VHH binders against q9zpq3. Designs and how they scored, part 6

Target 1, 317 residues: q9zpq3
Amino acid sequence: MVTLIVATTADPASINPAAALLAMPGWTAGPILPPDIKSFSNKQTRVIQHDRSIVKEDDLDLRWEEATGEVVDEVIFLSRHTAVSNRPALTVHPIGVLHLKDGESPPQGGKPGWAALPSTRIGPWFRLLKKMAEAHGLVPEFEITLEATHHGPITNKPTMFLEIGSTEEYWKRQDAAQVMALLMWEGLGLGGSEEVGKWKSETGKRKVLLGIGGGHYAPRHMDIALKDDIWVGHLLSGYSLPMEDPTQTKTTPGENYIGGNWRQSIKAAFEATKASFPGGEILAHLDHKSFKGWQKKAITEFLAEESINVGKPNDFT

## First folded at step 1 (VHH)

Design y1 (framework vhh_7yz9_2)
Fold by ESMFold2-Fast, scan of step 1:
Order: structure tokens, then sequence, then C-alpha cells
Structure y1 (fold): chain B 317 residues (1-317), chain A 124 residues (1-124)
């Protein structure tokens, strides 16, 4: 089973961490995936480099399996992060397109209603990234943060994105690229240390965070993700939970049905999270500050209907 | 505990001016980009202006040239100076420690932390 790391030469925030990683010992040239995707091998890790959009090159995991016969265990994407605030950041996030309704085009890849299997490494690597960034003098200049589930590409194996943001100046920062390379080097155990964030049948601490609500950077979910031994699945921001206000939009008196695709979003995120963490105890954490009373009631009732357990911050131990 | 407290709203005649203030506590203000948003009845919150931790500013086209965002890190306060006010500027104004995720193919509003809002009414 191999870990596939995907970089694109079109993005300095992608190719520079990949180059820094490849400058470390133990790499050999691997096969070229048609038409022109270069690869490099080190133990059970494979780095591939293409020149296309990182969010639209679908099924690279299956394409690797078809071309090489190797089974892909997980996919890690290296990418830029862009924010209008221009704030520098290093980020980790799961992928999926739960914020779009049927018929809407996904401008950033994926497909409406789809959630990738989230990487088991998200929580453990977020904690490791924060420690490494602090140790290497990137904090407080770079904010170290999670991002809620968003964009593509379509993948079939557990997936995470590692990003450098938020502007062209920061995408090219070599110190940030080096910290991302160190994260991958240590996290994958390439230097001989124990791998970080592998989900095993022997995993003793098995609480998995499913984030419900809040902003794109998942601030209140992030507080839970910073706790030792907590695993992280999907994180649904408010934009992935469209709920129609019955007092503003209802046309029939006494109607209590809350429209929008929020139910489908929660269910898709839950099922994908469950698939990545077999035997895990998935607890949904609601960002209560982001919800009105009627929204909290509806979400809590739906979670109970679907047998999804709700956890308060103190339940994550 | 994260807290944002807005002040300075009120009733003003078209063509008038108001200065909104937002004081932050419970987080390292100087490390955050700060924004102003507004909401009218029946609509989602609309982004108005952002100021980065370094002081760079970005404005919505609807307010560009009329509104100025600024910050005072020593006071943990972000300001919105609103000039040449129009009836269309009538809204509840919210302070946020917040960002947009923007990619070449689009962007997402991000709502990290919100104040309770301050109402602004512009009479014609």
Amino acid sequence: as target 1 above (317 residues)
Amino acid sequence: QWQLVESGGGLVQAGGSLRLSCTASGFTFSSYAMGWYRQTAGNEREWVAFITSGGSTTYADSVKGRFTISRDNAKNTVYLQMNSLKPEDTAVYYCAADEYYYDSSGYYPEYDYWGQGTPVTVSS
C-alpha cells in the first residue's frame, strides 16, 4: 500500500514543498504516468508531479493503481491557499463539494453532493504542523489552521490537502515549503521514525470529530482538533449547511419543514468519515454560536434520527 | 472567550457620515484580518471591507471611494468610516475576524467570529 503525494508545477506552493521533500535522502525516479506525470519513490511513498490544476485532475489514485499495480492507501495534495484578506497561512483540510445543489457547476473540481474519504492524518498532522511551524519561527506570521471541507479533485482513497497561503509572495516562501516537507518527512516516517496519524485496528483512542457549522477555518472545531488523540473527519462550514428560515420563506402557515440541502450534506460527510475510521467513535460537534435556536433544534433532531452521536468539547478525550 | 463589540451606528440623512467601531477581545487581534459586513432583511450578510493584519485594505465595489476601513492594534479596534451615505447603505453592520477563501474559480465567505451588529439607517 502506498501514500501518493500530488504536486503541480503550475503552483509554487505545490512544487516547492515537493522539491524540498525530494531533496531529502532516499528518493529514486519512478514511472511516468501517461501522458507526462513524473513520479518519485521512497519506501511506501510516491510523489507525482503534473502541470495541470490540482483541484481538477480526478482519480489520480485509481490511475496510479491501473498504471503500476500498486494499491493506493491515501492521497496528500500540495496546494496554494488564496484568501482576499491576504493573510499568510499554513492549512490542512479534507475535500468535498457539499455546498452546491444539483445542477450547479463545481468551479473548483469535485461534484455536487460528494465528500471524499477524509485522511486519518488530518488531526494528528494539524497538531504536528502547528508544533513544527512554531519551532521553525513561522508563527505568528503564518496562521496555522484547519479549513472546512471544500473543492476537489475527485479521489477514491482517504485524502487531505496541505496548503501555503494566501498570496503569491507567501506561496513562494521557502521556509514555509521546508516546514511542509518536514511535516511529510516526519509524518510518513521516511527518516525511520514512527508514522503519525495511521488508523489501525489497535488504535486505543478512537474519538473522531465531525464538525457541524462555523466558518471556513473551523475555529471552534479546531480547539477540539488540538487535543491529543483526537481524530478529525469532515468539517462542514455554514455554507455547506443551507437551511431555509421558515419564518422568512414559508408560504403555508404552520409549515415546519426546513428546506435546503443541509440534511444531505451532514449524511454525506458522516458516511465518508465513518468509512475512513472503521470502528471509530464519531462525535458531531456543533458550532453553537453559528446557529439560531431553530437550526440547532433541527440539526440535533436529524442527528438523533440518523444515530449520529453529539459531543460537547469535554467529551473529546 | 472571543468577543467583538460594535458601536457607532444610528440614524443619518442621505449624504451624511458615520464612523463604526469594533473592539475585539479574547484573541490576538493584531494577527487577524478584520472585516465589516452588512445585512439587510431577507438577505445573507454582504462583505463590505477587509483590512489585513499588515494594514492592506480591500473594498466591495458598492462602497469603494466612500468607505474607509482602518485599525488600531494598540486598542484592539477596527473602524469603518462611512461617507456619502445612501439609503441603500441601510443595514445592520457586523464586525468579523474573518476571511474570504478566494481561488481563481471563485471564493467562499468565511465567518470565523462575529459581533452582535450595529444598525445603520440612512433616510432619503
Scores: ipSAE 0.005, ipTM 0.224, lowest interface PAE 10.2, mean pLDDT 85

Design y10 (framework vhh_7yz9_2)
Fold by ESMFold2-Fast, scan of step 1:
Structure y10 (fold): chain B 317 residues (1-317), chain A 123 residues (1-123)
Amino acid sequence: as target 1 above (317 residues)
Amino acid sequence: QWQLVESGGGLVQAGGSLRLSCTASGFTFSPYTMGWYRQTAGNEREWVAFITRGGTTTYADSVKGRFTISRDNAKNTVYLQMNSLKPEDTAVYYCATGHYDFWSGYSNPGDYWGQGTPVTVSS
């Protein structure tokens, strides 16, 4: 029954939005999550603050439930974003580690082959964040973008990351921290407004985007996510869809078999998305420009085999 | 637990060469895109070179043709061979992990960064 917001003092892009949120009305000191994690309470929202890596503190949802007896409905993480472009950005994304093989160590947390339940709020809050950033003068300086599914930590409840990037200068921007705090304040209805992005059995428009292919920032999937009433599940970038070129690999069993864990990635992302959106209409959208002909054919055939419905942009209405 | 340890920096005269090494421990090195960055006093870190899991390389225009990035997955090490060094190459050099996107060529820097190794190029 509670929304758990996680911040770390090790990251200014994490602790500054948390501090801005906690400066708003209605917060009281909560219990210590053992051994030393501070918490704060406001209505059905709980903010916890630790001092470790944001992507490696696993099972904070279950640990909260064990320590307090409260049921966790969702987890929201506050984090820095880094990019080789060094461009300032405010981002929203689901988490999971689908680009690594079983037995490989995930340096950014999670576990190989795993996709978290995606937060139902991703699409609605992405749209809200864009409006708030525009209203508060952060656009065009800050790009407001989705990110494809990546990193940990391991969670058991619907999860999303809210990030400020992409360099140390931008992680410390107080105006960005204030906008992130406002997003959480309005999105969770802490000021008395209706919550944004909560999934209910009576939800009238129930199309859920499963993104397949494209770059890390999912630009063509973002065009769909900007449409009103569209919900967003997992977004699989090309790095999560490793497909071995059959012309370059010596054929072993099955002359036309395409190796790599791309089938497992799609299935894991689909099942996690389905679990977060019971009764939802999940449509897979392929970023066709990201794929060669043999890849498109293989992916489309696999989706048909698994009974995963494919949608074109116009089908998301 | 995890570490990225740079070595091979130092003082060299213009026109000289240096080879930087970065050795990873405490995590599985081979699936990561690896990169080199540099930072001069008063400026932000700038990207120098990337190498993907499969060995595909990309270079900043300022170093293209002079620097070569390579990796040895058996040794968990990434290298930067720097030739024809200029005073403008003076910086602290950092190595870092990244996530590789096969179709876009995008590499998002990961959370794993080395401590940096200083390189000074005298006139």
Scores: ipSAE 0.000, ipTM 0.166, lowest interface PAE 17.2, mean pLDDT 85

Design y11 (framework vhh_7yz9_2)
Fold by ESMFold2-Fast, scan of step 1:
Structure y11 (fold): chain B 317 residues (1-317), chain A 127 residues (1-127)
Amino acid sequence: as target 1 above (317 residues)
Amino acid sequence: QWQLVESGGGLVQAGGSLRLSCTASGFTFSIYSMGWYRQTAGNEREWVAFIHSGGSTTYADSVKGRFTISRDNAKNTVYLQMNSLKPEDTAVYYCAREKGDYGDYEGTVYYYYMDVWGQGTPVTVSS
């Protein structure tokens, strides 16, 4: 089984961490993934390098399996991060497009209503990244943060994005690229250490965070993700939970139905998280500060109907 | 200062063609994805076409097969070739630079993904 790392030459925040990783020992040239995607091999890790959009090149995992006969265990994407704040950041996030309606075309890849299987490594690697960034003098200049579930590409195996942001200057930072390379090197055990973030049947502490609400950087979910032994699944920001105010919807008189795709978003995120963490204890954590009273009531009632357990911060040991 | 300047709009007869250009200045054009949007009276801006920094393209269903988006990184320019124009294509056309990050916005409106906009160029298709 192999870990597939995807880089694009179109993005300095993608190709520079890949180049830094490939400069480490043990890499050999691999097969070309048709039509012209270069690959490099080291133990059970494969780096592929294309020149297209990182968020639009779908099914690279299945395409790798078809071309090589190797089974893909997970996909890790290297990408830039942009933010209206322009603040420098190193980020980790799951992918999916839960904020779009059926029939709408996603401008950043994926498909409406879809959530990828989240990588089991998200929580453990977020903690490792924070320690490495601190050790290498990137903090406080770079904010080390999670991002909520967003964009593509479409994948079929557990997936995570590793990003450098947020402006042209920071996408080209070689010290940031080196830290991302070190994260992958240590995280995947390429230097002979134990891999970080593998989900095992013998995993003793196996509480999995499903984040509900909050902003893009999941600030209140991040406090939980920083705790040792906590695993992280999908993180649904407010834009993935559109809830129509029942006082303003034009529905049948006397009905208190709350429209919007929020139920579908929660269910899709939960099912994908459950699939990545077999035997895991999935606890939904609500960022209460992002919700009005009627929204909190509706969400908690829906979670109960779907048998999704709710956890407060102290429930995550 | 980041700037996008559109050109090439005008009056054209149904079935005709126009080529819109959008020239960027003040930022490194080649590392950004670019899009074309249009706005008709009374409506929000709607997405028409995207071209990613790596060259891959995508189109709205209403223009597939008729419009082609392309870029020339040496000229810091994105183009929209519009063929087989219909009266329904009458709009003000805008080019925009990718924001990349959706996180500060809620909802499904495509223009939320873009952070730098041109002033717009009007296109009128007469029957």
Scores: ipSAE 0.011, ipTM 0.225, lowest interface PAE 9.3, mean pLDDT 85

Design y2 (framework vhh_7yz9_2)
Fold by ESMFold2-Fast, scan of step 1:
Structure y2 (fold): chain B 317 residues (1-317), chain A 122 residues (1-122)
Amino acid sequence: as target 1 above (317 residues)
Amino acid sequence: QWQLVESGGGLVQAGGSLRLSCTASGSIFSINAMGWYRQTAGNEREWVAFISSGGSTTYADSVKGRFTISRDNAKNTVYLQMNSLKPEDTAVYYCARGPSWLQYEDYYFDYWGQGTPVTVSS
């Protein structure tokens, strides 16, 4: 039962947090994952280091299991973040490619229509990251934020990305790399403390956020994720909820069908979230400011049809 | 693979018009917000216009009333109709794939085209 941390030498925002983590005590060299991926071991944590695209190396969890015989419980990826704003940020997000239909090429890895099992650690580690960044003087220079579900690679176990952004100057920041290393060190209990963000049947206040709508940085979902004891599953930005305007679509007169892959996206995100949080109370939170009236009506009706419970911010306690 | 290819730039006199096109491939074009940016030498990219997956549009104040962004999902193409062009509109124009909502400042743009130059003479 191991946590697999994946880094690539091609990305300073990936390799520098990994190097900072590996400079901490207790690491030993591990086996080479074929063809040439280096690994390092500490307790139940494994760091693997390759030189390829972080979002296109599929099935590293299953490849690790095949090569070593160890069961992988989760995968954590270290990556750069880019944004047109060029603003510095430290981010946490689940992965998936819900905005593409079958047969379309995913430019950033993954598989069309797929959502990974979201890491149970996303909410707890987002809160921990915010505290650590504040304690180490990175705030307000670095924004500490969630990102909506996007890109690959394909994984089979609960997955999250930890990112440093948004430009080459910030990808190389050693203070940011050190904070990410401390997040992993404390979060995984490598120094002897209890792990943060493990899901167990005895977990109290078992409310799990399924975010629906909003921009890439999920600002209104983040307000909920900042609450203690709230867990976070998938976060669907508007680009994962394509809804064809019924006033502009070529439909039969009187037909109220709303085209687009939005139903499939919601269902895939819900099922993946449910699978990561057995026994959890999954509440869908709609970012109402992101939707027109016809969209809100259609989404709410679909959620009711699928027996997906809806929560207002005050329901997350 | 996501690919964006801009076309339609060139030299035009002040007061004239140009229509820029951006053809997308490798993804479902219709479900993505699309945008136009411009950049002059030595300056960072400046946002010009966005169109959401649902067709809602927003414009920078400098181009509002003169430029119109539109999309044709059947052709995987986004357009920027530029009217009443001014010398200050001279720039390289870039097409970008973005998120579906425009109310957030820190948005993610994951694909950019090569750009198409526009020169407006006096």
Scores: ipSAE 0.000, ipTM 0.211, lowest interface PAE 13.1, mean pLDDT 84

Design y3 (framework vhh_7yz9_2)
Fold by ESMFold2-Fast, scan of step 1:
Structure y3 (fold): chain B 317 residues (1-317), chain A 124 residues (1-124)
Amino acid sequence: as target 1 above (317 residues)
Amino acid sequence: QWQLVESGGGLVQAGGSLRLSCTASGFTVSSNYMGWYRQTAGNEREWVAFIYSGGSTTYADSVKGRFTISRDNAKNTVYLQMNSLKPEDTAVYYCAKELGRYFDWSPPTGFDYWGQGTPVTVSS
């Protein structure tokens, strides 16, 4: 399994964790990809370093494969996190642009209606990150959190973002960069430990969380993700589930039909999650507090129609 | 590899106009989110105007209707046209590249690469 880690020199929250990782043993210089992408190799891990937007530099996996002949199995992106709240955070999230309709501009990269394959490592690494951040004195200063599915870049490989936020002061924190490097070092087994978060054929009927509703930081889905042996797929915030109130729209045949791209968003997120976790037991968890009665009814009926099983928090064990 | 060079600042009388330029090298302006910030002595940098990769623009309330951000893709340059200048517009103006994450319902809040700045002084 070849893991491609992507960093950009323009972002201290990206290049500093990469530099901390590269300061660990076992790295050798790799090929330079056009136009001037530096690479480094250690076992089955490849770090590449560019100078552009992390969310808009598409198809780096394909460019690696074209230049080297080596197949990429997953991509991990190192990035800063920004939030209107300016609160410090270390985050893990899947990517995709399910909140935009066809024809809408994706200002944060990706393409409308698209969900990337989520990394199988999201849940296991989120739990590992929380433990490491606590052990290294970053908590409670840094909030350790998941984020709902959002932005690019475009890739056909299982992927996740690892982020340091949320202001310039925090993007430059060397202790946060070192914890992110340690997460990658231990998570990828580079020091000789077993890899964390690899989906194996013998994994069987392990529970995979598909989050539906809630805020950007997925607080109620995050409680489930903190349970041992739970895997995490896509997390759909309310902004990815536009539902048109049937009482506020003109009557059509089937007068309770609910418009908006919410069905397409759920289906895209489910299919991508299923593709990353073959043989897994995918359970949709609804953040009930984010929905009105008519929305919950419509969503649960659609999930049943699509044969997507619904789980309550206690069903994730 | 990345470079942003601001120019066009100077001394101008209230009611006057200036056009600031920001020339980029090492990356393409049209593929990136570009903005202008300003800073007065003793204060933090404040956002002034932003242009998205798709060409749409946003402005801080203090400059809306007076300032216009634009770009020339052939020259790889971002401009800030400043009209009806006021003494309170006196500041060092910085060109910045937004890198990474931005939500369409939120104004841009973070930039990583800053130019050296160009000073603007508006006399009363």
Scores: ipSAE 0.000, ipTM 0.131, lowest interface PAE 14.7, mean pLDDT 84

Design y4 (framework vhh_7yz9_2)
Fold by ESMFold2-Fast, scan of step 1:
Structure y4 (fold): chain B 317 residues (1-317), chain A 125 residues (1-125)
Amino acid sequence: as target 1 above (317 residues)
Amino acid sequence: QWQLVESGGGLVQAGGSLRLSCTASGRTFSDYAMGWYRQTAGNEREWVAFITWGGSTTYADSVKGRFTISRDNAKNTVYLQMNSLKPEDTAVYYCAAGDTIYGEYRSSPDAYDYWGQGTPVTVSS
């Protein structure tokens, strides 16, 4: 089984970390996939390099399997991060398009109502990234943060994005690219160390965070993700949980019905998280500061109906 | 219990002007991006205007040149100045706030964490 790392030459925040990683020992040229996708191999890691949008090239995992016969275990994407604040940041996030309804066009790839299997490495690598960024003098200049589940591309294996942001100046930072390369090098055990963030049947600490509510950077969920031994699944920002105020809705079937796609978003995120963490103890954490009383009540009732366990911050130990 | 409360809606004749206000209560929104949306009966919410934490603005093509979004962070208030109003501008107008609006999602209703209750605007011919 191989780890597939995807980079695009169209994005300096993508190609520069890839180049820094490929400058490390042990890489050999791999097959070229049509139309002109270059690949490089090192142990059980494969780096592929294309020239198209990172968020629109669907099914690269299946395309790799068909072309090579190798089974893909996971996909890691290298990408730029853009924020309206223009603040420099290094980010880690799961992908999916739960914020759009059926029939709406996803501007950044994926498909409405879909959530990828989240990478098991998200929590462990977020903690490792924070430590490495601090050790290499990037903090406090760079914010080290999670992002809520968003955008594509469509994948079929556990997936995460590693990003450098937020402006063209920061996308080109070589020190940031080198820290991202070091994260992949150490995290994948390419230098001979133990891999970080592999989910195994013998994994002793098995608590998995499913984040519900909060803003794009998931600040209250991120506090939990910083705890040792906690695993991270999907993180649903408020934009993925549209809930219609029952006092303002027109007559809908059932007097206690709360409209919006929030139930489907929670269920999709939960099922994808469960699939990535077989045998894991998935606890839903609600960012209570993001919810009105009626929303919190409806969400907790739905979680109970679906047998999704709720965790308070103290339950993540 | 954070609330967004819209005000300033009402009846106006075509060619007239209205200024809508949206005030946050219970918490400050200086760190939030703000948007205005509108909705007519039977239709989805339509994005109108967006303002970042730093004051950068973008507008839907249908209102560009006629509407202006602005904010006063000291008053926790965002404004929508609507000029040269047309009957087609008749709608319920909603204020929305998001912790972070990423790229193209600024025109998606789902990108916003908090919503006001709406204020009706009727433009007579």
Scores: ipSAE 0.000, ipTM 0.186, lowest interface PAE 11.5, mean pLDDT 85

Design y5 (framework vhh_7yz9_2)
Fold by ESMFold2-Fast, scan of step 1:
Structure y5 (fold): chain B 317 residues (1-317), chain A 124 residues (1-124)
Amino acid sequence: as target 1 above (317 residues)
Amino acid sequence: QWQLVESGGGLVQAGGSLRLSCTASGFTFSNYYMGWYRQTAGNEREWVAFINSGGRTTYADSVKGRFTISRDNAKNTVYLQMNSLKPEDTAVYYCTRDMVQGVISHYYYGMDVWGQGTPVTVSS
């Protein structure tokens, strides 16, 4: 299984974790890809460094395959996280642009209506990151959190983002960079330990969370993701589920009575999640506090129509 | 039992002004980011403006310089002063509260509480 880790020299929260990882043993120089993308190799892991926007450099997995002849099995991006609160955070998230309508410009890359295959490592690595951050004295200064599905770049293989936030001061924190490097080192088994979060075809506890609703930091879905043996797919914040209030529309909606692209968002997220977790038991968890009664009913009915099973927190075991 | 109630919408001529109000209840208003979104028929909700608990503001490029968001924590109310209105500003305007107080990413579409909306029509 080949893992492609992507860093950009334009972002200290990207290049510093990459540099910390590359300072660990076993790395050799790899090929240079146009337009001067440097690469390094260690076992089945490849680190590439470019100098452009991390969220707009599309198809790096396919470009790696074209240049090297090597198949990429997953992509991990290293990036800064920004928040108006200026609060320090370490985050993990899947990517996609389900919150934009066709024809809208994606300011942070990707394309409207698209969801990447989510990395199988999101849930397991979120739990591992929390333990490592605690062990290295970063908690409670740094919040350790998931983020809902958002931004690009466009990828074709299972993808996750690892981020350090939220300001320039925190993007440059070397202790945070070291913890992210350790997460990748241990998570990928580069030191000889077993890899964390690799999806296997064997039977066992294989419940996969599909998050429906809630805010950007998925607080109620995150409580489920903290449980052992739970895998995490896409997490759809309320902004990815636009539902037209029937009482506020001037024209009666069609036969389904509730307009907006919420059905397309759920379907796209579900199909991408299913593709990353073949044989997995996908359970949709609704953040009920984020929805009015008519929204909950419509979403639940749609999930039933699509044969998407709904789970309550206690069903995730 | 948290609630957001918008008011102040209506019909106005291009170049005119409107002031929208949103009154909150059921939560500690002063601790939350508050914002305004708008939606036209067949389109997704688009972010208009945000204000944090300390009064710092952010605006969408389409309204910057024309709209002003403000808050009165004593009245649990957030306002949107809309000046130099254009026909393109015609929409239903929604008041919202951020899910996580004080934390907003590059994407401004992450809200946990919505009002019912107030319609604004700008005649050409």
Scores: ipSAE 0.000, ipTM 0.153, lowest interface PAE 13.5, mean pLDDT 84

Design y6 (framework vhh_7yz9_2)
Fold by ESMFold2-Fast, scan of step 1:
Structure y6 (fold): chain B 317 residues (1-317), chain A 123 residues (1-123)
Amino acid sequence: as target 1 above (317 residues)
Amino acid sequence: QWQLVESGGGLVQAGGSLRLSCTASGIIFSSYDMGWYRQTAGNEREWVAFISRGGSTTYADSVKGRFTISRDNAKNTVYLQMNSLKPEDTAVYYCARTSEWEVLPYSDAFDIWGQGTPVTVSS
């Protein structure tokens, strides 16, 4: 079973961390995957490099399995992050396209209503990244943050994105690339240490965060993710929870139905999270400041109907 | 620094057409995805149309087939051609910039907005 790390030469925030990782000991050239995807091997890790959009090259996990016969157990993508604030950041996030309805075309890859299996490493590696960035003098210049679930590509195995942002100047920062390489090196145990963030059934019952509401950078969910022993699944920003105000829509008078695909979004995120964390205790955390009273009521009622337990910050041990 | 300026709004009869323009300054326009949003009094801002830096387009169901979004990178401008207008299209229309890696239909995803251009469609 192997970990695929995916980089694209089209993006300095992708190829530079990959190059820094490949400069470390133990790498050998692997097979070329059609149509000219280079690969490198080290223990149970495989780095693949293409030259196309990172968010639109679908099914690289299945394509690797078909070409090599090796089973892929997870995918890690290296990518740029862009933010309107232009602030430098190092980010970790799960992927999916829950903000679009069926029949709509996603410009940044994936497909409407889809949530990837979230990587089990998201929470543990977010904490490790923060410590490494601090140790290597990147803080406070670089904000170390999670991002809510968004974009593609389509994958079939647990997936995470590691990003350097937010402008061309920062995408090219070699010190940031080196910290990302160190994160992967230590996180995957390539230097002989124990891997970080592996989900094993031998571990006792563990709490898994399912974030509901809030902004793109999940600030209130991030406080929970910083706690030791907490695992992180999907994080649904407000844009993934479209809820139609029944007083402002063409709703039958007296009808309390709340339109929008918010129920589908919650259910998809919950099922994908559950699939990545078998035996885990999934707790939904609501960012209450993101919701009006009628929204909170509807969401909490739906969570109860779906048997999704709700937790407050102090419920995460 | 960053500025988005909308124009082209006005009063039209139902069934009429309007073309909105949004001109950007202080940004590398061709590197960003752009969107159009609208807001009616008392309601939250809703997404209308989106165009990627590569030219891919996506539309809200309520406007699909009637509205067309396009861009001219040489002029740093994004357009919204609105045909077969309905009274329900009455709103203030806003232009917004977003990341090339995100398609976010809500205002919390966009922190650079224009000032808006009002559109009134009479019956």
Scores: ipSAE 0.012, ipTM 0.211, lowest interface PAE 9.0, mean pLDDT 84

